# VHH binders against c4kar8, part 234

Target 1, 263 residues: c4kar8
Amino acid sequence: MAELSTPSPASPAPLDGGRGDELEKFTLRGARQILQLLQDLITHRGLITAHTGGGHSFMTAVLKVDEERGRVVLDPSPDPQANRRALAAPRLTCVTQLDGIRIQFPLVGLGEGQDKGRPALFAPLPAEMLRLQRREFYRLQVPLAHELSCLLKAEDLARKPVEVSARVIDIGAGGVAVVVPTGAAEFVIGGTLPACRLALPDGEPIELDLEVRNLNRQTQRNGTEQLRVGLRFAALPRAADTRIQRYIFKTERALNAKARGGL
Below, E stands for the ipSAE of ESMFold2; O stands for the ipSAE of OpenDDE; V2 stands for 0.75 times the mean of E and O plus 0.25 times the DockQ between their complexes.

## First folded at step 14 (VHH)

Design na8 (framework vhh_7n9e_1; at its last look DockQ between E and O 0.37; V2 from the best seeds 0.00; counts 0 for: unsure alone 61.9 < 65)
Fold by OpenDDE, look of step 14:
Structure na8 (fold): chain B 263 residues (1-263), chain A 125 residues (1-125)
Amino acid sequence: as target 1 above (263 residues)
Amino acid sequence: DVQLVESGGGLVQAGGSLRLSCAASGFTFSSYAMYWGRQAPGKGREWVSGITSSGGSTAYASSVKGRFTISRDNAKNTLYLQMNNLKPEDTALYYCARDFEYSDTGYLDSWFDPWGQGTQVTVSS
């Protein structure tokens, strides 16, 4: 009776996937996947920002995917200069968004021609497409009526400590987005704002450290510039996490009830 | 046109030092935070360091904290990265950037211009 030595379960190879491996999770390299995503862009008539380098870009769209020839057809810019830059660029970096997901892909070997008698740009199919879901966590859009605020401790242009009261526009388990007047303080992506105070409707403000993850300058309709700051919770006490989650849950429930005509 | 030109890269032995420079033109340099990123062979672009417009605040990736120092000279429109105690893992093409999006993954997959052409840093064991 030969004891069948049960093969020792192969220790899962340490996902030593270096930081590069994480990006690989979001990178599509399969031909079929790439084709499908390009087709989705066509279907949704997604506008694409094509970056040609040197701070220059133009708006384009994928018009067609030619699978037989292995090429993508793009809408040329109405600006001849932009097209010239595109053709001269060693690489075109295309950026778009589909269903809230950022999509990036490179095009190399851009050429000009005609598609069905219309001017068009042609490039070989991208070898890879990146789908970046920016947010690991669901973020609730904060109702204006709740007036959530975050007191940011930062520095001004003179390196003087300042406190800036910022309106919270969205909140999730991982962080908040806030808006501040342009010039109210200096921010740097990757920087830490210590001992900030998040004000929730249900009690005392929560003291917490915030990490700057995103900076977006926005021009309002009235011409005033504001800065949107994406902030990650750098250190969140468990009690604070619970409060935040409770707030999100309660608010979502209320919003859903209202949407159903209950309020 | 916005231009960023990186320089100062090269071959260095482990434990050595390099100073990178980035010359900026085509925009008001003193009005923007500036950043360094890098891309190692076969890896994505990663954030390395950032500095506010005035130079008052700096930020560093955990992998380079205590070894790298970012600075700027607004009068010269130049960004710097002093790299000390270099390691083979620091081998990468280093980029200067005015703007980028920092994803939760820590990878700068922001192909937003302007990025320079980069300067190659190679650290031998």
Scores: ipSAE 0.449, ipTM 0.797, lowest interface PAE 1.2, mean pLDDT 85
Fold by ESMFold2, look of step 14:
Structure na8 (fold): chain B 263 residues (1-263), chain A 125 residues (1-125)
Amino acid sequence: as target 1 above (263 residues)
Amino acid sequence: DVQLVESGGGLVQAGGSLRLSCAASGFTFSSYAMYWGRQAPGKGREWVSGITSSGGSTAYASSVKGRFTISRDNAKNTLYLQMNNLKPEDTALYYCARDFEYSDTGYLDSWFDPWGQGTQVTVSS
């Protein structure tokens, strides 16, 4: 078992904003595969984060697939601004997870209308979908009942130090994603947050340095906007890594037991 | 409508300096963190630098740290990049952006918020 901290690799790589050839092997382009995956998202009632660009996103879901017309029907946001951004965007980048596997797909040509008398968004079926099935990218979705939090040491709009208790929404070997109310603190991709504290259920909070890797202003299903912050662990001690892996393992077991009817 | 207009590029010899500007309109500039990115011939787009909405914190790619300085003037809706000690590998088309979409599970579809055409920087040896 790990009991001592170990040094982590010293470098962050510079952030890369381009598409790479390494994603091509995870890209699905077959019509049958795309239809089946979209149907699976409908069946599991998967929540989808739809990125509209400019650091904005909203939560949605695929309501149905109209195979005959070759289009997908999405749930609109209760926030009219989120819907306006979606309709104006040249692409809607949809990100979700199905059975622990990250799914990503673009929608182009989004339009508005009605479906069965209710407002809806429509788009042609995506021409491609990423099914990013790599273990190193796994992120456990933290159950709300666990109330995991991370105390962030950041700055407010007046450039003064502020401590923000942020709810952890997912956790993996390399980092966490947290949510904070919009305006609670300022962040910049590439910035470092020293001496943050991650609270796990099984002991004292873990002190660690975090690097901001993504930011989006996310409109929730209830219309509330909050900031989702993706954070990388910098120089994670071995003992902290062990506690995080143990939490992930135990939580996965508990979630799998519920899925099997408590067997 | 959102518009970002980059300027200040040009041809410069190695060791020289340039100052890039990005004029922003169509959104509340002071509410957004802002970024510079670049794209060199035959390469993908690369994040260069970022600055918080108030200007209180900055971040830099390791390849430019110590040579480039990002700044902003929220009263003028303008973002700047002071580029010193330029090297041939800094040759690229430079873009400003409101945010930068990146995911730890892989690359998200690249997003620089490229409403402008960029400004070309060419560094001769």
Scores: ipSAE 0.537, ipTM 0.824, lowest interface PAE 1.9, mean pLDDT 83
ESMFold2 (binder alone), look of step 14: mean pLDDT 78; pTM 0.786

Design na9 (framework vhh_7n9e_1; at its last look DockQ between E and O 0.28; V2 from the best seeds 0.00; counts 0 for: pae E 16.0 > 2)
Fold by ESMFold2, look of step 14:
Structure na9 (fold): chain B 263 residues (1-263), chain A 127 residues (1-127)
Amino acid sequence: as target 1 above (263 residues)
Amino acid sequence: DVQLVESGGGLVQAGGSLRLSCAASGFTFSSYAMYWGRQAPGKGREWVSGITSSGGSTAYASSVKGRFTISRDNAKNTLYLQMNNLKPEDTALYYCARIEDYTYDESGTWEYEFDYWGQGTQVTVSS
């Protein structure tokens, strides 16, 4: 069964709410596909973070799939309070990875029981699973030595224009990811930042429009807070596209030459 | 606990107007950017509009630009969507959502991204 007409509290956050069709292409709704993906998680002993709401989560795993009864069997937490929160939650949002690809799925109707005489948690099979392989283009990890930056034309809390210099951490044909200090500006997923300037090592900065695709607020191990902003290129002129692709190719070539010791 | 409750949906004729509300509780509403999404029958979820935490900047999907207006009242913990010149293709379940703060797992193994969603309010546009 698929969730087509009613949003779920456990539904994953869209990276682009105006691009709901893009999330749909990553959504598995076929029963056989869902069973196979759950079986792959079991086989690889994938650890799952189950979010119960209110900032609470616990680690679990899919122990098995009971196909006859249409249920998944989950490893309970050794912490009884975590299990109580899970059982009381209207839904769980389960997040994990398989082969480097983020997987996310809701579970509703969680129950407590026994499996082979041991405590276990049970839920109906999810009606959908998100397998988020969303990058359509190669993304170059920008060497720190290049010190690439992008000047963002954004707004502050008071609706006043601000310019924010953001370090570029990766770049591809379709966009960049940047980091900025938290609180430097207000960003909205789906918002457009017009007339930003991308500074490449060769030539003058490129003026381009960027669309905010995702936001990730992070606290670094050293306590520094930053905001990771995923940005899509909007309506790139051909010349700008050519310069970006040339930078990517040249940098890849240089990185490969260093890896081979100059051969 | 975070809670988002949408209201103001209903049946309207094409060309009509409707205003949706989203009541927020369980968090500091004024600290978060918010957005509206929708899910039409037989289609996936679609982002509609977003607004900064202060209300100072807004963004719209191309399908609704010039017809819809997002706003917020931080004193009332309420998000709004004014929908004008409604079309049958605007028929959908409309929901509001909050952008979650993320952090690394303490080991640095996982990056987490988590939103809270309302239950939604139905908008049906007849011709």
Scores: ipSAE 0.000, ipTM 0.211, lowest interface PAE 16.0, mean pLDDT 76
Fold by OpenDDE, look of step 14:
Structure na9 (fold): chain B 263 residues (1-263), chain A 127 residues (1-127)
Amino acid sequence: as target 1 above (263 residues)
Amino acid sequence: DVQLVESGGGLVQAGGSLRLSCAASGFTFSSYAMYWGRQAPGKGREWVSGITSSGGSTAYASSVKGRFTISRDNAKNTLYLQMNNLKPEDTALYYCARIEDYTYDESGTWEYEFDYWGQGTQVTVSS
């Protein structure tokens, strides 16, 4: 009676963690870590923007973590319609900041009820929480007094080439963030904008290729909608890099001097 | 309500081709850039391709460039992904997305995502 040695389940080959590794560095999946972060949000009374889809969101907060039931308790919106949308949404995307770090996490399976006699929203604990610490690329906030502009070569809705003069809001070694009027041009994430022109104060504009890395719709205080576009330097000549670095250092020095009561 | 329904996935041999479709409803499809993403087992969600609202400009992840083609038919409210010369590494759940606000990181993944996406369609490429 030959004892058929049940083949030991082959340990899943370590997922070649290379490319997913960077986001994984910022993604918390450990139950304890998630609980701790949620607790930190509670402690700091962190306001959370909960996105329900369709461009709709409401402000909420984590009120409680129920470890026994494996759920998070959220503050409902004072707007019943927002709550209805939240409950109908297949996924709630929660966005907040803690200590300057952007935190994003999904909630699935939202329900309504009461917590200690107060209306509340309930959801299972998130399976993951993203902490985006963008430390890697210092970006200088461009002072309003020292306006930089970037001429973007893009296409409009009619696929016609257009040049859009965009205000640079921040600049770093790796790229720029700009603001453009909504509808001025079409952008696609990962798209390349060739032969753009970055205007620096110290001379002729720098011609460079830009890659669209992020898009963010922003509503100004006056109600006007703008598009923030994050752009990576796709190909930056060494001379241009030097100029950009020089500008950054010079501007930082000036800002610091001003902050110290100088000029 | 915004709905995205992916289809066209399946099992295919390496070197084969598939065409994915995404039917969109509940919004003005022609007013939005659309994207394809994928998620392989045990990996994070990664960006695959994007197309502007008008279809005038397209973008591709380096891993799929030259093999995949994104297109759209605004009259049909449909997004497409033609996938040629498929590789085992392309095995993933593919989903289409309407992105409201997002950040694309250097690794090809979404650093920040606020979008609508469908349930996805499974693509499996056998060696």
Scores: ipSAE 0.390, ipTM 0.769, lowest interface PAE 1.4, mean pLDDT 84
ESMFold2 (binder alone), look of step 14: mean pLDDT 80; pTM 0.790

Design nb1 (framework vhh_7n9e_1; at its last look DockQ between E and O 0.32; V2 from the best seeds 0.00; counts 0 for: unsure alone 63.8 < 65)
Fold by ESMFold2, look of step 14:
Structure nb1 (fold): chain B 263 residues (1-263), chain A 126 residues (1-126)
Amino acid sequence: as target 1 above (263 residues)
Amino acid sequence: DVQLVESGGGLVQAGGSLRLSCAASGFTFSSYAMYWGRQAPGKGREWVSGITSSGGSTAYASSVKGRFTISRDNAKNTLYLQMNNLKPEDTALYYCAREWPSSSYDEYLAEYFQHWGQGTQVTVSS
């Protein structure tokens, strides 16, 4: 029988060298703080991306916290294979946002079961949660009505050039995340995509070079699969940076005004 | 089960060449981009190279560009790394992977990833 190597639980080694140690001040480890944050996610119906490793993730939500058993209850995927990957993973890395603040937490020891007669996933309460309340970690969740898109110049499965109009799902100072239908094009982490075009609601599209920094096959809540591509802005001209920052600021202002208006 | 088995490492003089292989099984190899990484003593894991699922596009770390060539044979479920003009700085445990985590201020932050291979040692003598 073939032997499997069990990787060390050491911190990841990212392409440009992560600064994981400095995240300690954003890390919550208090049981009451963790419980309250999970309850906030439930109250706001926060949609969570659960990364299972191997370039896969699925969308989920925290349904409840079982304080007596010290567990969280998650919504399973309608795709059985996504659930199998989650149950086999030594760790889920859960990512979401609350009011523009990025929340990230690990879940270990995931199991399956029933909650009120419905299938559910269970895990012990996380030992820590990150609340990345700092400007440089901020990613604006792009409102669907803005229809932000990015034209990517890539290759298809037959190694032929293809242009893909990808929907932008979040945007920050240093890059965007986009979704692409599975199979529309191929990407590799570390690859560069020259002369892409980012379409903001105002003005002409911005021409810019992008670097692929993140790549995962994401199972949506309805069970369909899309490719989520995290893209870094390479050499960003000042004018382009100004337009991106203006878009982010205006959109933040508009979202804050809706919150004050009691919507 | 997913299995990745590296081979082809060894001791080589500076300026020499080696070809690493990674035999893959337990998953649909042709559906995944694949990566080579390395870990030198006293350093963290370093991304070396990546290749798309079809083999149509490749990417390299600046330190190896022009000297290393990644390739794949999807019919044989095998990933390769041709390493030419080797330098003592290339001394490391080399491993292949189906994923590579990334983090930065504006991108997804991964806390953990899995390596699917045991690694093969490359030692370059001056």
Scores: ipSAE 0.545, ipTM 0.835, lowest interface PAE 1.7, mean pLDDT 83
Fold by OpenDDE, look of step 14:
Structure nb1 (fold): chain B 263 residues (1-263), chain A 126 residues (1-126)
Amino acid sequence: as target 1 above (263 residues)
Amino acid sequence: DVQLVESGGGLVQAGGSLRLSCAASGFTFSSYAMYWGRQAPGKGREWVSGITSSGGSTAYASSVKGRFTISRDNAKNTLYLQMNNLKPEDTALYYCAREWPSSSYDEYLAEYFQHWGQGTQVTVSS
């Protein structure tokens, strides 16, 4: 009577296959690592965008980490409505950057209270924090003094070819973010912009194809609307890649030197 | 409030065709690029197609290129997806969106994007 070993139920395949695996490499789950990263955010007074869902967000900061109580203290919004949304949200998604590295973490169980007599938001410590360390995800904020630009070849609302000179606001190995006036051209995520020209300070513009990856409408303080366009390098020659990397490295070094009081 | 209502889904045999519609309200439809996405059972959300506000430019995922056609009627505030030569792999909940997360990283921010419809089910039988 051969005991038919009932096959152990196959562990449910992790739902989000390939994309999930890449993010797991950048996910911190260690308590000590999480605490350290939160402390670093405090030390650097990092501004955090807290997303409450429904297209709403507010700016906050980590004010304190209470290890004894296992909670993080956040700066409330000056907008009472934003705070109400935050408290009503089942989850906050916090996004920030430290040293050019994008950081994202969820907060669940948000509450309001007082910290040393000041209004504050409280949440349990995040169970995980995403820290994108890959060089490909690193984005250098372009100094205003460098005046990097990208000539975009696109179409206007009348479907006519137009060239738009866009200011580059950040650059990485994988692409650029640019700002354009609203209405200057039409863009669609997944669309290709062929034969664009990226102007770097060190020489002739680089001709390259760009893929639209992100579109964000932004209202400036003056009430003017701008479109932030995230663009991926669709085909980058090796020589161009080298130039971009060199620019990033040189600029980062200069910024760091300046920050240290050297220049 | 922004509202998107998808329709036109159903059961179809492999090789068949469907036309999806998305009725938009609560915003100036003609001022926004629009997108189709889909979610297959047990899979994440997948970008399918996008179209500029004027309809002048379109983009497609490699998996649907040459088979699907996105279009829009701004006068009717309606987005369309013509799906031809459907395959079992196209089985999914299809939804329209005014915004789309651009990266897997941004998918974590998907809750930021409220402007998705409830979706319409497309089932392709082998």
Scores: ipSAE 0.754, ipTM 0.912, lowest interface PAE 0.5, mean pLDDT 87
ESMFold2 (binder alone), look of step 14: mean pLDDT 79; pTM 0.798

Design nb10 (framework vhh_7n9e_1; at its last fold request DockQ between E and O 0.63; V2 from the best seeds 0.67)
Fold by ESMFold2, fold request of step 16:
Structure nb10 (fold): chain B 263 residues (1-263), chain A 124 residues (1-124)
Amino acid sequence: as target 1 above (263 residues)
Amino acid sequence: DVQLVESGGGLVQAGGSLRLSCAASGFTFSSYAMYWGRQAPGKGREWVSGITSSGGSTAYASSVKGRFTISRDNAKNTLYLQMNNLKPEDTALYYCAREWPSYDEYLAEYFQHWGQGTQVTVSS
């Protein structure tokens, strides 16, 4: 199989900030809308990635909304260091997905305390929440049974070549997110990983170049840490793109049919 | 607490060179990839360069590739940016950081930087 994109890839755009005015049409600012969306997250028991900055995050959930006091209550991490990072951060950036729509909101003024005698984290209600219903932001959560993996060609901490088989946890039109064992390899945002292999169910693995878009030391709900790596497809041949889109579509249809069938 | 202190900025003529430093404390510096970013007047924050925790791999924005060199000294907990062939377009406040957010994980305007930055001004 020929190497994807390496001989003549389109140059990827630089990593960018400053897209705020493009997002205004996705921004909810009404108090009732915000309360309802937070309640929906509670009802669906949505897992939330809370980014504390500095390349760290932890998994959490909204336990309740205290409308009268104007605050949200979050589940703390069993890892005290994750909680300390959260309390020290000038803001948390909370990211989750509800019914296929990416939800994002900031929390500022986080404090610790107790709720019904159990440790909890508290913050004022967010002044805004984003509902990002665009194809570029959609990420299919890969069912565990599909066992999707991506073979990464990277370097270990001694600067030696290493191949790492990483589990694919989500996939979208522009890339994948994977988990990598701590210490197995080193990465840098903006770096490229040539000739990686993405294993899809419908044929031979796709050979492709990947760009690291995010790195996140994520503390799981049980307190353990994994390295979550966001990877952009540097360039895709049309055949590879078609296979990826077909996988996403078929998996979405299967999940939707299961939901209509009474679950 | 994490602390990053940038230095080495200044006024320089086009075509000139500067070397920025970033002194790190409050964390295990050698365990983290590190980044330089910049913010020009009236513009959003721009990613400039990154380097792996060991220093074995680097990445650069296309606008600076071939002119800027990122490096680190893990024994001194210091990150560097050597800037050569400077252009007026490089005028900005330069920051070092331990992360770089993107829209595929969270909004870049929520970017967190750990210091005040160091000003680089390139005159024609």
Scores: ipSAE 0.596, ipTM 0.847, lowest interface PAE 1.4, mean pLDDT 83
Fold by OpenDDE, look of step 14:
Structure nb10 (fold): chain B 263 residues (1-263), chain A 124 residues (1-124)
Amino acid sequence: as target 1 above (263 residues)
Amino acid sequence: DVQLVESGGGLVQAGGSLRLSCAASGFTFSSYAMYWGRQAPGKGREWVSGITSSGGSTAYASSVKGRFTISRDNAKNTLYLQMNNLKPEDTALYYCAREWPSYDEYLAEYFQHWGQGTQVTVSS
């Protein structure tokens, strides 16, 4: 009569450690890894969205990594106001993508100066870089030639219904990022935009509800301010999902073929 | 400098009501959407509600929808959160924010324009 030792119930892993632990898996802290990733950003001329706080951001790029001085050199904004905000910010949050992988890193101690006689921003090397490899974070940068647009149904500052045609900047399985002129409509994070229309190249626009997930004011190189709106698909019909996935896949293949010298 | 000062928190029994206020200064209040968030003990910060700059549109977390009402007085530079039918699960430090990080949890730590918060404790 062999006493079946009832396996002691595994103590539930503390729930609090899981999210932090998951993020740590995607966080690079090694100096060599950080340097390599920054160098890769330079090589690929990756555009970086630098968040300065207050819902403001500007486009920049890593120009150089100075290993000797332990600093990164960034391209300043053509907007002096954006640069002032950046310099005043206790922390710069940099967001970019490389090979469809989202990269995020903080910069602290931003200063201005000159690099080879050109204005530049300087910061100490980041202590960590987040590299998110999950498919859910993948966003296809929409080629300018495709001219994807999304008709947003929103309200203006006078609380009147308005329709705003927004250019789609990036698209993924979960949503789109669009740009709209500042003041064209009001948005609030968590807000729902009902019965919007996403225009894809392959047919009729897709009607869908969108949820506002993020808002960023950006100054363009020409000095014009625009609002970048991150939108989640609130309810996506299966047929629409299939079309979006097909578009992404087809576009990625085309871009990769072009990058290989095939077109 | 951007300043946000929350008030109106306290101890309340389940089913009770509170009204939070947030006094804003150091920026053009009427030009920004505003938000409420909260942080329960041992949990991360969570989005509670948002309101457009004009006050024309509002948004709520599913957990508070139908119970909480966000409003603003642009003339007074003040944001409000009316909380009705409070539950023990609503116990948290409540924050007023000029900006909210994307629902992307990875960006939450990068936003700095929050107040010190006001404590809401709901007893069973």
Scores: ipSAE 0.775, ipTM 0.919, lowest interface PAE 0.5, mean pLDDT 86
ESMFold2, look of step 14: ipSAE 0.504; ipTM 0.827
ESMFold2 (binder alone), look of step 14: mean pLDDT 81; pTM 0.818
ESMFold2, look of step 15: ipSAE 0.424; ipTM 0.785
ESMFold2 (binder alone), look of step 15: mean pLDDT 81; pTM 0.818
OpenDDE, look of step 15: ipSAE 0.756; ipTM 0.921
ESMFold2, fold request of step 16: ipSAE 0.487, 0.517; ipTM 0.813, 0.826
ESMFold2 (binder alone), fold request of step 16: mean pLDDT 81, 82, 82; pTM 0.816, 0.826, 0.822
OpenDDE, fold request of step 16: ipSAE 0.767, 0.766, 0.766; ipTM 0.930, 0.934, 0.930

